# VHH binders against Type II methyltransferase M.MthZI (mthZIM), part 2

Target 1, 355 residues: Type II methyltransferase M.MthZI (mthZIM), of Methanothermobacter thermautotrophicus (Methanobacterium thermoformicicum) (p29568)
Amino acid sequence: MKTTHRIYFKNSADMNELKDKSINLVVTSPPYPMVEIWDRLFSELNPKIEETLIDEEDGLRSYNLMHEELEKVWHEVDRVTAPGGVVIINIGDATRKIGKKFQLYPNHVRTIDFFFDRGYQVLPFIIWRKQSNKPTKFMGSGMLPPNAYVTHEHEYILIFRKEGPRQFKTEEERKLRRESAYFWEERNQWFSDVWTDLTGVSQRLNHKNLRKRAAAYPFELAYRLINMYSIMGDWVLDPFLGTGTTMIAAACAGRNSIGYELDHNFKDLIESRINETLKLSNEIVMRRINDHIEFIREKNGKYYSENYKFKVTTRQEQDIRLYYPRTYKKIKNNEFEFFYQEVNPKKERQSKLNI

## First folded at step 1 (VHH)

Design a7 (framework vhh_7z1x_3)
Fold by ESMFold2-Fast, scan of step 1:
Structure a7 (fold): chain B 355 residues (1-355), chain A 121 residues (1-121)
Amino acid sequence: as target 1 above (355 residues)
Amino acid sequence: QVQLVETGGGLVQPGGSLRLSCTASGFTFGDYWMNWVRQAPGKGLEWLSGITGSGSYTSYADSVKGRFTISRDNAKNTLYLQMNSLQPDDTAVYFCAREDYGDYLGHFDYWGQGTQVTVSS
């Protein structure tokens, strides 16, 4: 198995490199409107935003202008997403005081309205309660009603499906779908509409004295979503690639990817992250296997995986195949190919004896 | 306090059979994957076979597939290796090993002392 990964250093409001209806899954975390760290980025995209935000102190107009910039990208996402494809957007709402007015800016509502208005099916979405987003300060008047405010502890993982459920018409497609399955216990954990087990990440990275924007979500979040909503060999798009989390997660899951990022300086950081991930790439898949073996010891499994020689809970799990990226090659300045090793329990056991 | 003791080794002619036993103590035997590993004179360790805690599923190295059969009796805390069609190249010390799962499949945390199998005329 081989996967291809391309990065385009340009504004994803124009994705002319991508054909209509060519993308199976979009997983992204855009810059959040009205979250102060993103003010400069939005103002660089549209200088009117700085004027309305700073000079006029007009929060509503600023909010609308920021979303108009994101919606240019969502129009392109709509164009490139194939029928049966899924668009997943991790987005937080913003609490902020502009001039004399403190309020929440409901980014998730505007995002839902965009896709819902365009005929997408809104699937049950996930509330991500970040472990790092703890109520460590008081909002408003402290202990005194009524001007004390609830702490904002969660983000939304919004899930939209284009036209209807994806169809798998050939036996080869159905086989690949079965091989891309997840374990019963993973399904029970991942398909909850509330996630409390994942910590958030810093909005800034300090790497070799570079202060760069960090992804809003961790590797594990992207990895789960990719496994939940695509099959091996699918194309995953992230129009706000940042440090490369979606691309790296796609590679670890055996999916191709395309990312867009405005800042060329992220290229070296992404390549560094690829190299670090490859050193530990087998650990991700082996952790899934080890977690399954521990789970199934206590469970009375009815079915059997011939490939991995362990019991599974359901018939659909019998055909699971797990791969990890072993090597990669830089094909062009912006294009990478990953090459895979399938997990082999016999070779893994022998390998432990050699070390 | 975990102890594994192998028995059943010995001298056998080519084409013959032997059954090795490994008696376990100091832990809940049925909770662990168990393995057979051998070491031929002047060679490294070679993994041969593994069996799940329940005994329902087994794995074999290609060098012994079809000739060796692993099994267990959890009531007796005993692991077995039935060895058929033995060849001179099967001459080795045979070890029973308990498998503990860490971040990777197949970490061997406790070993027996080994039992010698010699295949010669």
Scores: ipSAE 0.013, ipTM 0.550, lowest interface PAE 8.6, mean pLDDT 84

Design a8 (framework vhh_7z1x_3)
Fold by ESMFold2-Fast, scan of step 1:
Structure a8 (fold): chain B 355 residues (1-355), chain A 121 residues (1-121)
Amino acid sequence: as target 1 above (355 residues)
Amino acid sequence: QVQLVETGGGLVQPGGSLRLSCTASGFTFSHYAMNWVRQAPGKGLEWLSGISGDSRYTSYADSVKGRFTISRDNAKNTLYLQMNSLQPDDTAVYFCAKDFRSGYYTPLDYWGQGTQVTVSS
């Protein structure tokens, strides 16, 4: 098994490198309209945005102009997404005071409207609550009604499907689909419409903006979504690649990927993250196996995995095969190939004894 | 205090059989996978076999598959290794070892002192 990963350092409003209907899954987190850290990026894309924000102090017009820039990317996403393909967008709403007006800017609504208007099915989506604890923060007039505001504690993981359910027409495709299955207990954890168990991740980065970007999108979030909405060998697209989380998660899950990123300065960071993740890639799949063995110990599973010699809860789990990237090669300045090893619990046990 | 004590080693002729036992104390035995590991003279550690806490999952190294059988008695806190068709290259110190977490294939955190098995000639 081999996967291919390409990065294009350019504006994803033009993805001419990609053919129509070539992508099975999009997983991305765009710059959030009306969140102040992204003002410069949006204003560089359209200078009218700066005029509207600063000179005119018109928050609603600014919001609309920023979404018009994102929609140039979503038009390309629509073009390249294959029938049966899924588009997943992690996006937060923004609370902000512009001029004399404070309000929430509902980015998720505008994003839903775009895909809904283009005929996508909006699938049940996920509320991602980053913090499990209640913060001691106040907005507005503190304890005094009515000018105090509720805290905004969640983001959305919006899920859109193109045309209808994906078809698997060949026996090879159906076999690969079965091998790409997840465990019953993973399904019960991952397919909740509320995620409270994933916090933002922090990376040791030189620049404040890079650190905030990395924290918005944890590896485990991308890894779950890729396993939930694609099969091994699929092409995963991230038009706002940033620090490379979607690409690295796709590689760890045995999927190909394509990423677009405006900032060429992310290149070295992405390569560094690839090297770090390869050291842990075996542990990621072994954790899934160990968690399953522990789970099934308390339950008398009805079916059996011949490949791994353990019981499973459902028939669909019998054909699960887990691979991890062992090595990679840089084929071109912007192209990487990952080479895989199927997990072998016996060999992993021996390897731990040799250390 | 976790303790693992192996017994049942000794001298055997090629083709013979031995049954090793490992008695465990200081932890909830049935909650942890258990393993057999050996070390031949002048060689490194070789993992031989593992068994889940509930005995539903067993696994064997290719070198011993079909000849050795791992089992456990959770009521007696005892792990067993039935060794048949012993060969001279099975000569080694045999250790029982506990998995670190309740899940299988975690690091081995506690080991017995080992029991010597010598297969003559």
Scores: ipSAE 0.000, ipTM 0.429, lowest interface PAE 11.7, mean pLDDT 84

Design a9 (framework vhh_7z1x_3)
Fold by ESMFold2-Fast, scan of step 1:
Structure a9 (fold): chain B 355 residues (1-355), chain A 122 residues (1-122)
Amino acid sequence: as target 1 above (355 residues)
Amino acid sequence: QVQLVETGGGLVQPGGSLRLSCTASGFTFEDYGMNWVRQAPGKGLEWLSGISSSGSTISYADSVKGRFTISRDNAKNTLYLQMNSLQPDDTAVYFCARTYYDFWSGYSPDYWGQGTQVTVSS
């Protein structure tokens, strides 16, 4: 197995490098309208936004103009997404005081409206409550009603499907789909509409200025979504690539990827991250295997994986195959190929190289 | 065995300059991003600057932007911090740190040097 990964350092409002209907899955976290760290980015895209924030103190107009910039990207996302493809957008709402008015700016609503109006099916979406967020401050009048505000503790992982359920018409496609399955216990964990088990990005001291611009979500979030909504060999797009989390997660899951990033300063960081991830890629797959072995040891599994010689809970898990990227090759300045090895649980568990 | 050794600290007058060096050993230096971090007396750690493995991506904290310059020499396995227009508030122990990638949490520093003392005295 081989996957291809491309990065384009340009505005994703124009993705002319991508053919219509060529992308199976979009996983992204855009800059959030009305969150102050993104004001400069949006104002550079449209100078009227600075005028509305600074001169007019008009929050609603600023909110609308920022979403108009994002919608240029969503138009391109719609063009490139294949029938049966899924678009996943992690987005937070913003609480902010502009002039005299404090309110929540409901970014998720505007985002839902865009895709719903274009005929997408809105699938049940996920509320992501970050474990790293502990309310230690109060907003408004503290202990005094009614002017105090609830703490905003969650983001939305919005899920949109284009045209309808994906069809698998050939035996080769159906086989690959079965091999791309997840374990029963993973399904029970991942397909909850409330995620509380994932911590936000570490606030530890490292590339502070890049993190505030990237609004990066954790690797595990991208890795789950890619495994849930695509099959091996699919093309995953992130139009707001930042530090490369979606691309790295796609590579670890055996999917191809394409990323767009406006800030060319991320280039070497992403390349460094690719190299570091390869040193840990086997551990990602081995963690899934080890967690399954521990789970099934106490449970009387009814079915058997001939591939890995262990019991599984359901018939659909019998054909699971897990691969990890072993090496990569830089094909062009902006293009990488990853080469894979199938996991061997007995060999890997006995190897000192797994340490 | 990963080792990071900071040098170049010392006493300097306000408005002066110092150049810190960090010599790395025990790993392939050119494969890792590097950071400078400081800790003032009685205060927590403050991130100052980061540089990618090749040196092409550089970031600074707002407190030092325009005054400090991070650079690296991969042939010498050495990281540098050029500090100009030093202020009494820059008094701290300065640490270099290697960028660690954890597949679950992303990038964080994993190895730190012992630090080098910078004192800006009026």
Scores: ipSAE 0.000, ipTM 0.175, lowest interface PAE 15.2, mean pLDDT 82

Design b1 (framework vhh_4orz_3)
Fold by ESMFold2-Fast, scan of step 1:
Structure b1 (fold): chain B 355 residues (1-355), chain A 120 residues (1-120)
Amino acid sequence: as target 1 above (355 residues)
Amino acid sequence: EVQLVESGGGLVQAGGSLRLFCAASGSTFSDYAMAWLRQAPGKRREWVALITSGGSTDYADSVKDRFTISRDNAKNTVSLQMNSLKPEDTAIYFCAADRYSYWGSEYDYWGQGTQVTVSS
């Protein structure tokens, strides 16, 4: 098994490199309109934004103009997403005072409206309450009503499906679908509409990239979503790639990926993260296996995985196959191929005995 | 909880055969997967053979077609039939038990080991 990963350092408002209906899953976290750290990026995309935001202090117009820039990308996302494909957007709302007006700018609503108006099915979506998100300051008049404001403590993982449920027409596709299944206990954890067990992006590892604080959901968030809404061999797109989390998660899950990123400075960071991840490449899959073994010892599963010689809860889990990226090859400055090892109970057991 | 005691080790000439036994005591033997592992002087531990509670078997490539693992739940024993023995099979052989899985080197229970020496 091999996966291909491409990065384009350009504005994703134009994804001419991608054919219509070629992408199975989009997983992304765009720059958030009206969150101050993104003001410069939006103003560079459209200079009128700086004028409306700074000179005119018109928050609503600024909000609309910023979303118009994002919607250029969403139009491209719509074009490239295949029928049955899923678009997942992690987005936070912004609270901000512009001039004398304080309000929340409901980014998630504008994003929902875009895809809903384009005929997408809005699937039950996830509230992500970051585990490390603790309120440290109160907004407004403190303890005095009515001019005190609630603290906004969550983001939205919005989930949209194009045209309807994906069809699997070939035996090869149906086989890959079975092999791409998740464990019963993973399903019960991942398909909750509230996630409180994932921390936000922790600390900057590279002092050269201050934008890292403005990134990005954690690896585990992307990894779950990719396993939930795609099968092995699918193409995953991230039009706002940043530090490469979606690409790396796709590679770890046996999916191909394409990412777009405006800031060429992220190139070295992404390559560094690839190298770091490969050193721990089997740990991610082994964590899933070890968690499953611990779970099933207590549960007494009814079915059996012949591939891995352990019990499972449901018949659908019997065909699960787990792979990890062993090595990668840089094909071009912007293209990588990952090569895989299937997890082998004999090899893994022997490796542990040899330490 | 399971206690494991190996027997059947000894000295044998190359090309010969030997049968190892592992006697288990405890209330849940039939629920456990049973394994044989070995460690030769100056070498790493090596997994040899495995049998599930359901009777499915698996073998290391180095012993495939020469060794056979079997279990007798009525007698709470697992055995390893070793045929066509080679000097490189010389090792201390350990019986180990793992609940419902094959993935860990951290078996729930281990025997003390039995020495097998194959002379050329």
Scores: ipSAE 0.000, ipTM 0.318, lowest interface PAE 10.8, mean pLDDT 84

Design b10 (framework vhh_4orz_3)
Fold by ESMFold2-Fast, scan of step 1:
Structure b10 (fold): chain B 355 residues (1-355), chain A 121 residues (1-121)
Amino acid sequence: as target 1 above (355 residues)
Amino acid sequence: EVQLVESGGGLVQAGGSLRLFCAASGFTFSDYEMAWLRQAPGKRREWVALITSGGYTDYADSVKDRFTISRDNAKNTVSLQMNSLKPEDTAIYFCAARPGYSYKSSDFGYWGQGTQVTVSS
């Protein structure tokens, strides 16, 4: 088993490296319009934004111009997404005072409108409530009504499907789909429309400026979404790759990936994260297996996994196969190949007993 | 009072060109997305071209590379340059406006009365 991963250090408003209808899943977290740390990035893309935001203090026009920059990317996303493909966008709304006006800028609404207008099916989406508390800036007038504002503690994981349900017409595709299944208990956890169990992970980066610009949604969030909305061997796209979370999660899940990132300074960080993750990749799949063994111990599992010699809740789980990347090879400056080993739960558990 | 007034329609032979204009008043034009939609006899209304407040443009596949939409915020005008016209382009062309944070056609709150374009074979 082998997967391919490519990174392009350029603006994803032009993804000419990708053919039409070549991508099965998009998982991304763009720079958030009207969130102050992204002002410079948006203004570099369109200098009119700086004029509108700073000189004119026009929040609505600034919001519109920032989304117009994102929508150049969403047009490319639409072009490259295959029929039956899914587009997943983690996005937060922004609360901000521009001039004398404080308000929320509803980024998720504009994003929904874009894909809905383009004929995508909006699937039930996820509210991600982070475990970390948000800063109390823009709370208004303390304890005195009515000019105090509620805290903003969640982001959206928006889910869009192109044209309709994906079809699996070949026996090879249907077999791979079965092997890409998740456990019943994972399904019940992952397909909730509210996620409260994932911490918004702040990564400490060596460079202060790079740290401020990093989009840091957690590995587990990307890993769940990739397992939920693709099968092994699919191509996953992240047009705002940042620190490489989507690429690394795709590799850990046995999917190919393509990422775009404006800031070339992320290159070394991504390669470092690849090396760190490979040391723990077996642990990721073993945790899934150990969690399943613990879960099924209390259940009367009526079906059996011949692959792993344990009981499962449903017939569909019988063909699950779990792989982890053992090693990788850098093919070009921007291209990596990962090579896989199937997990062996009996061998791994026995090794722990023998030590 | 909000008004959108279309002009520039007429009769033209296949392969010819027309330029449509839409003059807007009564709202902050620069904050609005402007669109051209058309309706042929017995057909549903279809979107033709869109220009956002920031100048991003988008086109229906049927007119891509033949039509060009532009705007002049100083004059509160949006224009549609139509080249290589085909008999299938015969329709009433409408100018429409919506706030710049929605992409749904149902969100166009302001509409012109339309201007007739007829393309003869």
Scores: ipSAE 0.000, ipTM 0.099, lowest interface PAE 23.9, mean pLDDT 83

Design b2 (framework vhh_4orz_3)
Fold by ESMFold2-Fast, scan of step 1:
Structure b2 (fold): chain B 355 residues (1-355), chain A 121 residues (1-121)
Amino acid sequence: as target 1 above (355 residues)
Amino acid sequence: EVQLVESGGGLVQAGGSLRLFCAASGRTFSSYVMAWLRQAPGKRREWVALISYGGDTDYADSVKDRFTISRDNAKNTVSLQMNSLKPEDTAIYFCATGPEYYYSDSWYDYWGQGTQVTVSS
């Protein structure tokens, strides 16, 4: 097995490299309108935003202008997404005081409205409650009612489907779909509409300033969504690639990817992350296997995986195959190919015990 | 090949100041975080301060308002200005760097050998 990954350092408002209806899954976390860290990026895209935000102190107009910039990208996403394809957008709402007015700017609502208006099916979406050691506090009149504000502690993982359920017309596609299945216990964890277990933050360090960016789009979030909404060999698009999380998660899951990133300065970081991923890729898949073995030991599953020689809960899990990228080649300055090895849980565990 | 070299440690009296330096050699660490961690005698290693490539800083509560981290991206260096030092600040101080991401259990790719800071009462 082999996957292809391409990165374009340009504005994703124009994705002319991609033909219509060519993408199976979009997984992305855009810059969040009205979240202060993104003000400069939006103002560089449209200078009227800085005038409206700073000089006029008009929060509603600033919000609208920022979303107009994102919607240029969503138009391209709509063009390239295939029928049966899924678009997943992780987005947070912003709480902010502009001039005299403090309010929440409901980014998720505007995003839903865009895709819903275009005939997408809005699927049940996920509330991602990010764990934080000490959530940011707005005191707003301290302990005195009524001018205090509720803490904002979650983001939305919005899920849109184009035209209807994906069809698998060939026997080879149906076989690949079965091999791309997830474990019963993974389904029970991943398909909850509330996620409280993902921080994206290392426990070795209290690093709250850096957590904002990582917590918005951790590897495990992208990895789960890719496994939930695509099959091996699919093409995954991230129009706001940033540090490369979606691309790396797609590679770890046996999917191809295409990413767009406006800031060329991310190039070295993405290449560094590719190298780090190869050191950990076997561990990611072995963690899934070991978690399953631990789970099934007590459950006494009804079915059996001939491939891995362990019990499973359902018949569909019998055909699961897990691969990890073992090596990669840089084909061009912006294109990588990953090469895979199927996990062998008995060989890996025996090697660990002996040495 | 990359290497981090710390300097500036030493013995200082309580209330004094020290400035630690870390020089990274090899290649530029574009988009890399630079950080200081310390390990006190008989205690676990703890994080002290970090600075992103863009200049965003964060500090442990125990050193906030006393320590200041800064970096020079052109020279590939980071420094830690330590003011109002206390005996509790006595530790080996390590410079560390890694890419700005958190999906891994390992955050820092490269570590220095450490520099001793001793604060007498």
Scores: ipSAE 0.000, ipTM 0.124, lowest interface PAE 19.3, mean pLDDT 81

Design b3 (framework vhh_4orz_3)
Fold by ESMFold2-Fast, scan of step 1:
Structure b3 (fold): chain B 355 residues (1-355), chain A 119 residues (1-119)
Amino acid sequence: as target 1 above (355 residues)
Amino acid sequence: EVQLVESGGGLVQAGGSLRLFCAASGFTFSNYYMAWLRQAPGKRREWVALISSGGYTDYADSVKDRFTISRDNAKNTVSLQMNSLKPEDTAIYFCAAKLGSYYPTFDYWGQGTQVTVSS
């Protein structure tokens, strides 16, 4: 088993490297309109945005111009997404005071409207409430009504499907789909419409001028979504790649990937993250297996995994196969190939118990 | 190649007026904030006046009500009208450009023009 990963350091408003209808899954977190840390990036894309941010009457013109820049990318996403393909966008709304006006800028609504108007099916989406122990700031007049404001604690993981459900017409495709299944207890956790168990964990960046928000899009979020909405060997696209989280998660899940990133300075950081994740890739898959074995011990499942001979809850889990990337090769400056080893749960568990 | 070229500096008596001009080339002038900064002998550069791409203006307290910044996007020029000049206004005046208010530093600078105000 082998996966291919490509990075293009250019604006994803033009993805001419990708053929029409070639992508099965898009997983991305774009720069958020009206969130102040992204003002510079949006103003670099369209200098009129900075001018409108100075106009303190209201922020609606800035909001519209920022979304027009994102929509150039969404047009390309639409072109490259195959029928039956899924587009997943993690996006936060922004609360901001411009001049005398405080309001929420509903980024998720504008994003939904784009895909809905283009005939996509909006699937039930996920509210991601970040778990954090950071102190919260009060907004507005504190304890005194009515000028105090609710705390905005959620982001949206929006899920769009192109045309209709994906078809699996060959026996090879159906077999690969079964092998790509998740455990029953993972389904119960992952397919909740509210996620409260994932933190926006910060990562140490060796370059101070890189994106301050890059670490807010966690590996676990991308990894779950890739397992939920694609099969092994699929191509996963992230048009706002940043530090490479989607690419690395795709590699760990046995999927190919393509990423776009404006800032070439991310190249060395992505490669560093590949090396660090490769050291831990076995641990990631073994965590899933160990959590499953612990779960099923109490559940007393009636089926057996065909490949690993442990108990499972349902017949659909019997064909699960789990791989981890063991090595990689840099094929070109922008292209990597990962090579995989299938897990051996009995030997790997025994090794840990004896050490 | 990006260029900012200042003109209009010179020697003037206290209470007099000067108008500085900056001609810009090599970038999309209308999209940039334009500013005038000055550096007096033995001092750091200090900001004097700013005009946004949209025409909003701001001034340092020391020059408010005396200086007026303006721009002509058709001619790619920014100007600074300096009235009621004081000896303390003696400095080299620099034209500078930046993409927006978010950046604390300027992207492009002129070579400067000398303004000397005699007592």
Scores: ipSAE 0.000, ipTM 0.096, lowest interface PAE 23.0, mean pLDDT 82

Design b4 (framework vhh_4orz_3)
Fold by ESMFold2-Fast, scan of step 1:
Structure b4 (fold): chain B 355 residues (1-355), chain A 118 residues (1-118)
Amino acid sequence: as target 1 above (355 residues)
Amino acid sequence: EVQLVESGGGLVQAGGSLRLFCAASGFIFDDYAMAWLRQAPGKRREWVALITWGGSTDYADSVKDRFTISRDNAKNTVSLQMNSLKPEDTAIYFCARDDYRGGYFDYWGQGTQVTVSS
């Protein structure tokens, strides 16, 4: 098995490298409108934004202009997404005071409206409540009503489907779909509309921390979404690639990927992350297997996996096949190929017992 | 070193009964759960019955109330009593040792053929 991964260091408002209807899954976390660390990026895309924020102190107009920049990318996402394809956008709303007006800027609503107006089905989406302790800072007038404000502690993982359910018309596609299945217990964890088990990172307001914020998109979030909404061999797109999390997760899941990133300085970091992940890629898959073995031991499953010689809860899980990238090669300056090995749980477990 | 040897298979008429035996050696038998699995021609392997070291049992829905798994720790034997046999019970039946007490089968026998005629 082999997957292909391409990175384009350019503005994803133009994805002319991609043909219409060529992408099966989009997983991305864009720069968030009205979150101050992204002001510089948006202002560089449209200088009118800085004038509106700083000189005019017009929060609503700034919000609209920032979303107009994102919507140039969403138009391209719409063009390249295949029928039956899924678009997943992780986005946070912003609380901010511009001039004398404090309010929440509902980024998720504007994003929903864009895809809904274009005929996408809005699927039940996920509230990601980052795994964190109680807030350490109060907003507004402290303990005095009514001008104290609730703490905003979650982001949205919005899920949109183009035209309707994906069709699998060949036996080869149906076989790959079965092999791409997830375990029953993974389904119960992943398809919850509230995720509380994944940590985020602190957001800072200085320009030096833009790269740190881009890296905040956690591997496990991308890995779950890719397994939930695509099959092995599919093409996954991230128009805001940052440090490469979506691409790396796609490679670990046996999917191809394409990423766009405006900042060329991320190139070396992405390659470094690829190398680090390859050292742990077998461990990622073995964790899924070991978690399953522990789960099914107590559950006493009714079906059997010939591939891995363990019980499973449902018939559909019998055909699961798990692969990990063993190595990769750089084909071109912007293109990588990953080569795979199927996991062998018996051999891996025996190796641990021998040490 | 671990060895599982099945016996008791054969030809039987629909509605009849067969008793399968599995002789285990090379490990402390009463420390492990034991299971029976089967594979019909052209079909994938399916789990049939499980018995823990403590004697609790579980069965696949397709055989529940017709099959009974039991063990004899003094003889290191696990048995499968198959009643009210149907043609769809025709398969090679395998004895297996459960490595995770219901989760992962680490050793298998060679299997014994059961054929149920109409």
Scores: ipSAE 0.000, ipTM 0.288, lowest interface PAE 17.3, mean pLDDT 84

